# VH-VL binders against q17rb8r558to768: the designs that were tried, part 10

Target 1, 211 residues: q17rb8r558to768
Amino acid sequence: TAELSHLTKNVPIFVCTMAYPTVPCPLHVFEPRYRLMIRRSIQTGTKQFGMCVSDTQNSFADYGCMLQIRNVHFLPDGRSVVDTVGGKRFRVLKRGMKDGYCTADIEYLEDVKVENEDEIKNLRELHDLVYSQACSWFQNLRDRFRSQILQHFGSMPEREENLQAAPNGPAWCWWLLAVLPVDPRYQLSVLSMKSLKERLTKIQHILTYFS
Key: E = the ipSAE of ESMFold2; O = the ipSAE of OpenDDE; V2 = 0.75 times the mean of E and O plus 0.25 times the DockQ between their complexes.

## First folded at step 1 (VH-VL)

Design z6 (framework fv_zigakibart)
Fold by ESMFold2-Fast, scan of step 1:
Structure z6 (fold): chain C 211 residues (1-211), chain A 121 residues (1-121), chain B 107 residues (1-107)
Amino acid sequence: as target 1 above (211 residues)
Amino acid sequence: QVQLVQSGAEVKKPGASVKVSCKASGYTFTDYYMHWVRQAPGQGLEWMGYINPNSGGTKYNEKFKGKATMTSDTSASTAYMELSSLRSDDTAVYYCARDEGFYDTYYFDYWGQGTTVTVSS
Amino acid sequence: DIVMTQSPSTLSASVGDRVTITCKASQSISSWVAWYQQKPGKAPKLLISDASSLESGVPSRFSGSGSGTEFTLTISSLQPDDFATYFCQQYDSYPYTFGQGTKLEIK
């Protein structure tokens, strides 16, 4: 269907920062190209666009996250304040341009579901261990660091009973990745993973490093 | 080259207000928090607070809450610190200082040259 | 508030000496301490961040160490340009606090 096709082809791309499923990403948009992009997203009813970090070789990275527009304030001086939240992750298949902003043909990413009963039990044990480590890391941060995180990202999401209910896995993983002081290369690597087990393992290693 | 250039020395009478400026250059002004630190003659350094130039958000040392007001002008790449109801014990050198500080670094990597504020009768 | 106490308040030394300045926090601050050098009439200059990370452009004779509550700044071979006042600063929690300063003067 045309509607479905437009969700994956010629998707407008805001080249700026990392974005993650369920994580707020407030944007201050001044450039005319991006104001046009945002306005078109609203007018077409999609209220979504892609977000990718810049890449030296290919203009922007091979992986990104869709942003869903929640609120927009158009200011008289041409600025726009855009309240967004992360949605589906994607892999870039083809790059393009439209009226000064980047576009892409994309393929959405989903975690591969674990179906074996013993593997699901092991995944839950790993999840609970890593969640506990994340809570300890956050609670033991200095007051300033904790206050800045709460101001910009909100509170850490609670544990979810079904680890595989969401196609991107538990929300707290993405919140944590957004707040951990790691190189964007690590963040991009984790964003591209299709295995919740691999993501939890990587997060555990990062937390252990910062303990 | 990063530079923070502050306004000149001020002599004020008790009860007056003073507004110190700090003009930034050599970097994107909105990417870094700006802190204010004072130093009374022969004394140590005292942290007053910070402003996030991107949002206008501020954090004050409780001692200066209601006494100091921090603002910024993004178009001029300038931070301001205003002190009201000046007393003799407000006599100090006032510094602005840049902080990279979102995640791992909350040290002050660049400092303004300082603004001497003298409060006398 | 976290109290930062420096020792000694004044230190007399000769060019070529190894000098050590200590800074004690009233409670654990992990490694969230910076060291600054201040010369008369000048603004402080960052030397060390995160207890031990040397700032770019700072001579290698300066080093920092410590964690928790006790921190040290060491100058391995004192040069004439190093006679100044040194301050430690904690940035573990608000309000940020500084030590009272250590004045390094010619013996």
Scores: ipSAE 0.000, ipTM 0.460, lowest interface PAE 12.5, mean pLDDT 87

Design z7 (framework fv_zigakibart)
Fold by ESMFold2-Fast, scan of step 1:
Structure z7 (fold): chain C 211 residues (1-211), chain A 121 residues (1-121), chain B 107 residues (1-107)
Amino acid sequence: as target 1 above (211 residues)
Amino acid sequence: QVQLVQSGAEVKKPGASVKVSCKASGYTFTSYYMHWVRQAPGQGLEWMGYINPYSGDTKYNEKFKGKATMTSDTSASTAYMELSSLRSDDTAVYYCARGSEYWDLGYFDLWGQGTTVTVSS
Amino acid sequence: DIVMTQSPSTLSASVGDRVTITCKASQDISNYVAWYQQKPGKAPKLLISAASTLQSGVPSRFSGSGSGTEFTLTISSLQPDDFATYFCQQYEDLPLTFGQGTKLEIK
């Protein structure tokens, strides 16, 4: 709703792992501070919070992704599982603290649209090439690794008709970034990019390195 | 339709016990905490406690500990609140109310119609 | 326990008036306050949650504001249907506690 879209100040931050637009991020919540944070998110109706990886210098990274709560399950063994999915990416403007958990003032990120006809054609060609490379990389993984990825992340999203319809670009890019065995610093760098062309180019370099 | 329907009014003598029921319909009974709230004649609202229908776990306001017992029957989507050793100051309207989804703190978006319990000799 | 104090206890007003009811918490409760309307012989009805979130089906003349320890419920243009008792409730910590109520009556 409009209220959810305007959540930019004193946003609660779960400091844990990388999160990406459209990618599921199931969480096990046991710490009292995060239990409180999730409860507040549900009670206020926002059902969203930020996710950032830790950072030695600044407590948590300068970029992250909003997680939208889809469901919460209480398990018989005392565990609580919070099913979330990645939403909008953000840049951290100011850091804070509330009742033991981190907060931030944030600015949402969107990809810069390419309007030139020739550049759009080149972007489509790059996209199709990289998508094919991604499919080949995944199909050539040993059966065990492929099965693990399917179990935890699901199938690779199909390519989209309009590459610039979504503000974060094609979903398969984020799925792939989540499964590629790269350093979190590199993943964070790619998450911060506002150019689909630059993101596809970097993904292509990674795929070439691992293929 | 989402609703909570409570059992009818009760008149009891001091020392007796009473068990009030609250039948839920139109939502997943085990996904929400069920709370009980008391209102004495001409007075305000007083929180008594809750039950988590999923786990059976209960939490009581210290004032009602040992006086009230909360239970639930998930197969019938019904919550119960029993008062023991009734005294005249237990005379009140007792409400069941649906709490927050998955968490024990919250506001109440759905209320039963109330059950009047009168204790008189 | 967190104590919730409402003022005034009784408020007399006329149809069309702008009415404000206040609620004070004995400690910081952030925005974890809800407002209820109760008519004689009826269960309370939730009006507002999280200090300012209007519930579905509640007329837009109702609004809530505040944070920390001071909260207000405002009715911008009082209607005959609004004469009732209003309660605030905190949900920052157990036990859950309510204000003592504000009775809104015809002037």
Scores: ipSAE 0.000, ipTM 0.426, lowest interface PAE 18.1, mean pLDDT 87

Design z8 (framework fv_zigakibart)
Fold by ESMFold2-Fast, scan of step 1:
Structure z8 (fold): chain C 211 residues (1-211), chain A 120 residues (1-120), chain B 107 residues (1-107)
Amino acid sequence: as target 1 above (211 residues)
Amino acid sequence: QVQLVQSGAEVKKPGASVKVSCKASGYTFTSYYMHWVRQAPGQGLEWMGYINPYSGDTKYNEKFKGKATMTSDTSASTAYMELSSLRSDDTAVYYCARDYDSEGYWFDPWGQGTTVTVSS
Amino acid sequence: DIVMTQSPSTLSASVGDRVTITCKASQDISNYVAWYQQKPGKAPKLLISAASTLQSGVPSRFSGSGSGTEFTLTISSLQPDDFATYFCQQYEDLPLTFGQGTKLEIK
């Protein structure tokens, strides 16, 4: 019987690549196990599954991001083309298996809200500085790389008025992290952060390295 | 090879405490809950509780709250279960057992068992 | 607590016999039941999960059925290595609970 499972227990995990809140993640699925996983997600009405990178110690990383299914095309040759977008971030609490694909019990991550007025002011200043550095980095990329990014990830999101309106912070941070040519170890580190200030600081260091 | 290896048999006096260990190998220790189940001589199986080795969170059967303490050491891939204020009716074989998979709480593998005898 | 009641408590049978063991839950547990085999001096061994899912390496003569409150473990043609104690376990709710066991012995 197809009962809707709560999205924190026995969550199906696609072990492949980094995913980030609000960022598109188009997938070409060939493996029977993952085709089954996606069909189940659609049949149960959840239309979501987790995405984690592989890990040499734990089969897959301790942090990941939920992917929301937007469209699915099942091709006659057995492939599936799945258009997804990143949703909530999560921490893995328990790992499992189901019919050849990985599963996990998870805990969703949200940024810790900054309440102090002086800290909020400093956060805005840091944000604006890092955003300007990001814009400069992107604008100064060679046309080929800029066009490729636009094709795969779309345009860089605009600044948001309220930095703490979304539980994951500003969308442009995640877009930038997806396009920066950095090691997945650094990307995973940033994904796991619960502090917008810490995330902006790390992004700033990465941008300075590529400047 | 996935296996759980428990510490050796213990003989204790009433009022003493005992700490049983369960060393995991062949899988990622933090990916599965570790449960403890006891079996008194000639009796059935009694679930005591579990520990999530990743977070350290525990859930106890109400009967064992304040009596049993579950801990884990991730660097050693070892789970522990300590019983305090031992009584003669704590005489049993104590098993550690891993969750089989994420669909629910059924167990494979099991440790070989640790016999705890409480006698005066 | 959910109470699991097995019947019979002891069962005498001969090699080649069809054997059935019943497990009743005090409330609806859907299909959230597992079956274990235990031989003297050994840890229990998982046979069946989710009422009817046979575990890898378990002989096909073992089968499980049932849903709701009544569950059955069947051995279609008893073999010498099947003489053991069998336990059902519910995992619908905490605390996890086991049946009292059914001892299958030689007739």
Scores: ipSAE 0.000, ipTM 0.430, lowest interface PAE 17.8, mean pLDDT 86

Design z9 (framework fv_zigakibart)
Fold by ESMFold2-Fast, scan of step 1:
Structure z9 (fold): chain C 211 residues (1-211), chain A 123 residues (1-123), chain B 107 residues (1-107)
Amino acid sequence: as target 1 above (211 residues)
Amino acid sequence: QVQLVQSGAEVKKPGASVKVSCKASGYTFTSYYMHWVRQAPGQGLEWMGYINPYSGDTKYNEKFKGKATMTSDTSASTAYMELSSLRSDDTAVYYCARVGEDYYGSGSYLDYWGQGTTVTVSS
Amino acid sequence: DIVMTQSPSTLSASVGDRVTITCKASQDISNYVAWYQQKPGKAPKLLISAASTLQSGVPSRFSGSGSGTEFTLTISSLQPDDFATYFCQQYEDLPLTFGQGTKLEIK
């Protein structure tokens, strides 16, 4: 039992890039407004804020991911490097502003659990197949690209024994989505999915395309 | 409540210098860039530059390089703009204004403004 | 430098009128435009940021639209308090630049 962060109203939003559950998202913070936002997150004890990508219609996306602050490094040139990791995904319900940064009222997303035994077996088979394809794709990359990915995102997460233990599904799916060279609009679509089966199927199609 | 309070009107002779102050309250002074904008009588708005009060870093409009100097005092939550070698065409109202933020998280629109400081250069 | 051009320079209108002010940029600035209201002897007040985002405390009769190079500020039903000079400002690139202003006068 853990008490959940019930931060759902007037959530501070950093409008910048895609973020994913369990995936590291190091940030170089230059703007005073975002420094204020991060400082407030630390001082209030939430140590979290939302991350959304820009919308082509002069706004930010309807879906995003919470970032948990792990550490802050101050650089000699006045910049801050904020070590964060992706947490829960969310859907945006209402947009706002506070002291120059964006805010949102949000609803957290969780995968819909599959309960039928035959469906669970099929999900496991699909998962194992796609995981194998992902491993092959990564191992077949040129050494330069593999080294860059390892430096920025770390190693690909290992398979989890229980596919439905985490509300966002297996960590390796999100790691892979972060490193695959896919259109950002597609990445946002996958982030919004509530079905692990649908997410694995889409990842499989992408991997097949690059194979 | 966010407030920017500027120093009073100044009358100067050509060749003199003037230093305008802008005292901030109601927010964290070091968290927002402070911009300076002037407006000559009957004219539009002209951007002069900004200062980052956290680092002391400045960015000037090319027209004001070597003429305007922006500084800040974090302990007093006050920004300053000094204009040297005054000419009659420097007669204007000088405003300090706080940076805003847009939908992409970066902004250079100006959300709160000081009341203005009238500088008159008489010849 | 990015040049911002406003039309018209002066506009005469009556209370209750719908008024429109246009701002053109010399190059594509996406939606990085703000609109300000300035009354005689006072500092400018921010009305709209990001071309269309109405600022807190600004009456809903004010709206902004546009993207790229052409932007519009609209007041749907003019009130006595709205007679002022209006400025657009781009923030796509430095130096920050403003339109020359549109003076809204009582008819």
Scores: ipSAE 0.000, ipTM 0.422, lowest interface PAE 17.6, mean pLDDT 86

## First folded at step 4 (VH-VL; framework fv_romlusevimab)

Design a1 (at its last look DockQ between E and O 0.80; V2 from the best seeds 0.00; counts 0 for: pae E 7.7 > 2)
Fold by OpenDDE, look of step 4:
Structure a1 (fold): chain C 211 residues (1-211), chain A 121 residues (1-121), chain B 108 residues (1-108)
Amino acid sequence: as target 1 above (211 residues)
Amino acid sequence: QVQLVQSGSELKKPGASVKVSCKASGYTFTDYAMNWVRQAPGQGLEWMGWINTDTGNPTYAQGFTGRFVFSLDTSVSTASLQISSLKAEDTAVYYCARGPYDFWSGYFDYWGQGTTVTVSS
Amino acid sequence: SYVLTQPPSVSVAPGKTARITCGGNNIGDKSVHWYQQKPGQAPVLVIYYDSDRPSGIPERFSGSNSGNTATLTISGVEAGDEADYYCQVWDYSSDYVVFGGGTKLTVL
């Protein structure tokens, strides 16, 4: 019961980089405060913490993504290598601090479902178009860059039959967002969106820019 | 079950040295840090520092540098505290206490029974 | 250096609730741990991470921490609860463990 309460209240926040649903996020943790955070996450059984980018005004961004710890390797000097993967998106409601690291009260984000058949059709068409554009973009990258992306993020997820099956929409969108060389502010804006249509539209604009 | 068993009471003269041992059992010795806490007669608890049981690297709190030395014998899961050039003010009960590996979680879940060190002329 | 302040003594009648406070600047931003020490014995961890209870510790023991005060609460106090209680934190800034001065709980 106490463990569940930590999922939305006083969630430990790792302030570092962008994280996305379903996207692997390996971490090398060397700061004592974060070493503590990771250990506590494991000990309490949650095995989760939030990831947010730094913000000049608020210490960290208003939106982030939960990271699920899959594996931790503790080094003798106290450092750790942490294998994590993106989970739920969240909005920060309240900021706090605990033993040197940031915490937050959060609410989870979920996509708003489209129910109109015509809108669903249009959404599918947009989705397929942008997916094709994404594939083209990736295929046209230099071999070196493709290899780096594949090594770090894995392969681009396949298209999903049901675009609204997951609360965060298609996984390939997040993968693409993670690999696109754009400013974190743009990535953050997309992360915060609850409309798949809006995300796809913005992603398409980004792809067009890099084409 | 987890146990920390310390060496027996010591009576020493000023200027002498003493070595207090703490033998751990019931868990993997290197998975947890070992802390040392001092308690003078009728006084509160005072943290002395800790030792990394994996690397053997000691960290000493303010006021416990120089004459105080933390050491390990990993082969027998034993941590030791050595105090040299003993003073009357060193008269106290010394505790070993298990803590997190990197010590930052900050609590001590198991304690030794304590070792009384008396320094008297 | 970071300082924890405890009352020197607290008295409570059997069956009543005892509250032992631990004051510190922004202590709510820290994890507070509590130890019970009976005469001639080693300290025993009774609360960790503000409110978590180790195995074997009765539910009568609880903890809270907010603002500048952490509190150890012992409900239904028994004669066996008479002891010294210490709060403790890890100070991130100094990288030191800090104990409170201790509180003697007397069961009347």
Scores: ipSAE 0.092, ipTM 0.684, lowest interface PAE 1.9, mean pLDDT 92
Fold by ESMFold2, look of step 4:
Structure a1 (fold): chain C 211 residues (1-211), chain A 121 residues (1-121), chain B 108 residues (1-108)
Amino acid sequence: as target 1 above (211 residues)
Amino acid sequence: QVQLVQSGSELKKPGASVKVSCKASGYTFTDYAMNWVRQAPGQGLEWMGWINTDTGNPTYAQGFTGRFVFSLDTSVSTASLQISSLKAEDTAVYYCARGPYDFWSGYFDYWGQGTTVTVSS
Amino acid sequence: SYVLTQPPSVSVAPGKTARITCGGNNIGDKSVHWYQQKPGQAPVLVIYYDSDRPSGIPERFSGSNSGNTATLTISGVEAGDEADYYCQVWDYSSDYVVFGGGTKLTVL
């Protein structure tokens, strides 16, 4: 079971949309190959698969996010509604194929922690500033757009006491990136970042563009 | 507890018809696909097709589209194979085999005992 | 039109290891399932998804699949393992199930 929980080889890949750590990613699966992929994941006990966006040069992007299956609801016509949540981020090392769906060998990504006391203080100051800016942006959205975000993604996660406790950084950062109406290039670039400072700086630049 | 029980062996003349039944028990009949597999004397396994037990829609392999008919009676959890205009080449053992709900999962976990159909003058 | 090729027979001494191959173009990209059929009996699933065992199948049965070859391996072969063995895939391009021709395992 521990080997299945830390998959890095021949990981099943759903090629569809952007996913982020901690963010719900509800899926409506109708293609036979993806239905097979999900059934195999449940039957073998891994209950997870990778999510990547498509890429014109390769079949899918070089970075993605694991989705953890919380529940599967079968519809009478054979389609599935799959309730997932984002887990670990990864980089694609090698691409493959199994039973008509994509696979990948991957390496997991996690943030590089800063330990210098001055850098930790500056990071907390930047975090608090950007968090406040994000809250202001969300509160100033038009009611319809704000309601759509709440319906699809839920509420913005609460700020966290320990900014570097989670290997992917604060959950609210990922939630915000999932809901921001920006170019997929920017979203994918942030997914690949291993520095919380760089991620916060990028988010701040995006929010400043919208304010 | 999963069991597939097929009807008894049949001896038929060319041109006749035969119906092979497969009664399922120990599971929810409509949660799994039913496949039919033929094995001629001294030969290997040959997939004939399958039937969606939820919708009743059959799919036939190439070569099995004309004289072979899959059907269901869900009230008694039974799948049936009917072969019309029997030929000597239809002499074989016929198996029903349970597959996962979606056919594309691709394996057969339980099989009936087989029904021998012999076609001779 | 996908074709699976198996050797017609394999002989192995009791207690030794039998390896039954299943050849196919890029078969490593497919999930391979294996069935044991004893004379006068229905087939029994012994390996699915290349390497997984159903409940009740001894651990001495194992499977692998890479490149153009899938292999069923039976370690510590017993006389009771004498049977025909079939590999099988679902071919997503034709949407058909394909069986190999079968391999007769003889324990000498």
Scores: ipSAE 0.045, ipTM 0.631, lowest interface PAE 7.7, mean pLDDT 88
ESMFold2 (binder alone), look of step 4: mean pLDDT 93; pTM 0.948

Design a2 (at its last look DockQ between E and O 0.73; V2 from the best seeds 0.00; counts 0 for: pae E 2.2 > 2)
Fold by OpenDDE, look of step 4:
Structure a2 (fold): chain C 211 residues (1-211), chain A 121 residues (1-121), chain B 108 residues (1-108)
Amino acid sequence: as target 1 above (211 residues)
Amino acid sequence: QVQLVQSGSELKKPGASVKVSCKASGYTFTDYAMNWVRQAPGQGLEWMGWINTYTGEPTYAQGFTGRFVFSLDTSVSTASLQISSLKAEDTAVYYCARGPYDLWSGEFDYWGQGTTVTVSS
Amino acid sequence: SYVLTQPPSVSVAPGKTARITCGGNNIGDKSVHWYQQKPGQAPVLVIYYDSDRPSGIPERFSGSNSGNTATLTISGVEAGDEADYYCQVWDYSSDYVVFGGGTKLTVL
């Protein structure tokens, strides 16, 4: 009987791909262990589990993102299609196992707020610049690729007035990170950052590379 | 309310066959798997296997292959266990138990009342 | 094959706390379920997923699972709690459901 909204102990971990805050993450689940995991998450009422990429040394990465189950379609052959969306970021504190799937004790990640007015101003300028660059990048994509992105991830979120309102910062940054064709290790590094400035800087570098 | 109602007690001779039925009600039959558990007199619970109530695919535990057959009649939400070539050691109470859908993992939250099968010459 | 070990019997006085153990290799990595079976009756689920309680089961029933031992705890034991108790797991490696040997709880 753990708090449903703040799971931090023995969190079930789906080891598969990167997930990000606010970004939809549809899953096709066919392995029995994960079918079990999903079923239990629904039955217990949490409707959440963690998503981590695989790691050769530790089974799964030290950082991940919680996924909220929005809908589940069970197929006759035992498979399931799961509609999920990214929630809180987390750091893995301890790894475990339960009935064949991985678990973890976790701590949630939140951005560190910038309080200095000059720093806030600079952050805003950087944010606006990178957002513009992201828009330009997306507009210059081939139609086929653009369509695929839109189909899978939806449209890029709009700029937010308050950059520090959400613990994870602006949603468009995560969307962009999800759609950029970069190595998961690179994406993971950005996911783990608690500084919006650092994330924006890294994202900008990626955009520059693909421009 | 969820109910699993099994067929009545059976007295059989060695070599005969028996069919135990388990009728489910109070829930969507195909949303849950059906398990079979055997309990010999004075003994513990023994898992026999399970059947996918949607596909009809049975899975048998070790020791319960060959003479044991799980089947379904979905039209009446009924699972059945057939035992052929009965032996004295088959004397036991047989239970059907509801489990998680499509998997034998998880808890058995509802049980039939049990069916006593006695094999005697 | 995976094996669950239970004591054959446990005795407790009314009002006291009974603890029934279920031993298994790394059982803490498995979800343990517990069933109560009274004479001549079918088993009843009393604890699932180590510590969750089904609707209708009194709060005095609780469960824990860590390391190599799962435990069913019955506080404030009543005469009506006299029964056989079985632990159960699903073994992922063998894909088998495994029951413990059962424990007879006697209320003195």
Scores: ipSAE 0.382, ipTM 0.773, lowest interface PAE 1.1, mean pLDDT 93
Fold by ESMFold2, look of step 4:
Structure a2 (fold): chain C 211 residues (1-211), chain A 121 residues (1-121), chain B 108 residues (1-108)
Amino acid sequence: as target 1 above (211 residues)
Amino acid sequence: QVQLVQSGSELKKPGASVKVSCKASGYTFTDYAMNWVRQAPGQGLEWMGWINTYTGEPTYAQGFTGRFVFSLDTSVSTASLQISSLKAEDTAVYYCARGPYDLWSGEFDYWGQGTTVTVSS
Amino acid sequence: SYVLTQPPSVSVAPGKTARITCGGNNIGDKSVHWYQQKPGQAPVLVIYYDSDRPSGIPERFSGSNSGNTATLTISGVEAGDEADYYCQVWDYSSDYVVFGGGTKLTVL
């Protein structure tokens, strides 16, 4: 049997959209190959699969995010609604196929922690500035757009006391990337980053563009 | 618990028709696809196709388009195989087999006991 | 059009290990299922998804699949294991099920 929490070999890959750590990703599954993939993950107890965007040269992108299955609702017409949430990010090492769906050998990504005291201080200052910019952007949205985001994604996650406690950094960063109208290639770049400073800097540039 | 019970064996003459039934119990009939598999005397297993038990849409293997018709009666949890214009080469054991959950064809975890159809003059 | 090939027969001494092969182009990219059929009986699923065992199947039964060959392995073979064994795949591109031709296992 495969390691339930740390699956790294022949990982099933759903090739569709961007997924982010901590962010819900509801799916409608109707293709036989993906129905098989979902059922297999439930039967084995792993209850997870990778999500990657497509790539014209390599079939799917070099980076993705694991989705944890929270619930599956089987509809009378043969479709299923799969309730997932983003987990660990990964880099693709090798590509494969199984029963018509893509697979990958993967390596999980975590942020590299900053240890230098001056850099930690600077990181905190940047974080607080960008978080404030994100809150301001969200509050200045037209009421209709803000309510749509709240309905689909929920409220922005609270600031975290320890910025580097979580392996993927602060959850609000991923929430923001999910709701912003950002180019898919740029989104993939941010997903692949192991530096919280770089991620915050990219988010700041995006927010400044919309200000 | 899960059972697939097929109709009794049939002796038929060439040109006749036969209907093989497969009654399911112990599970929700419309949640699993139903497959049909043929085994001629002394030969191996041959997949004939499957039927989506929710929509009623059949899929036939290449050699089984024409005289073979899959159908359902969901009110009695029954799948049926109709063979018209019987030929001697139709002599075989016919199995129903349940496909995996989620209405698709794959591995077959439960099989009917088989129905022998013999076609001779 | 996808084809699975099996040897027509395999002989093994009691207590030894039987290996039944199933050949196909890139069969490692497919999930292989195995059935045991004793004379006058319906087939019984003994391995699915290459290597998983259904409830009630002895641990002596195992499976592997890579490259162009899938293998059903029966360790500690007993007389009661004499049967025909079939491999099977579901081919996504055609949506067809394909069976191998079957292998008769004889226990000397």
Scores: ipSAE 0.565, ipTM 0.819, lowest interface PAE 2.2, mean pLDDT 91
ESMFold2 (binder alone), look of step 4: mean pLDDT 93; pTM 0.951

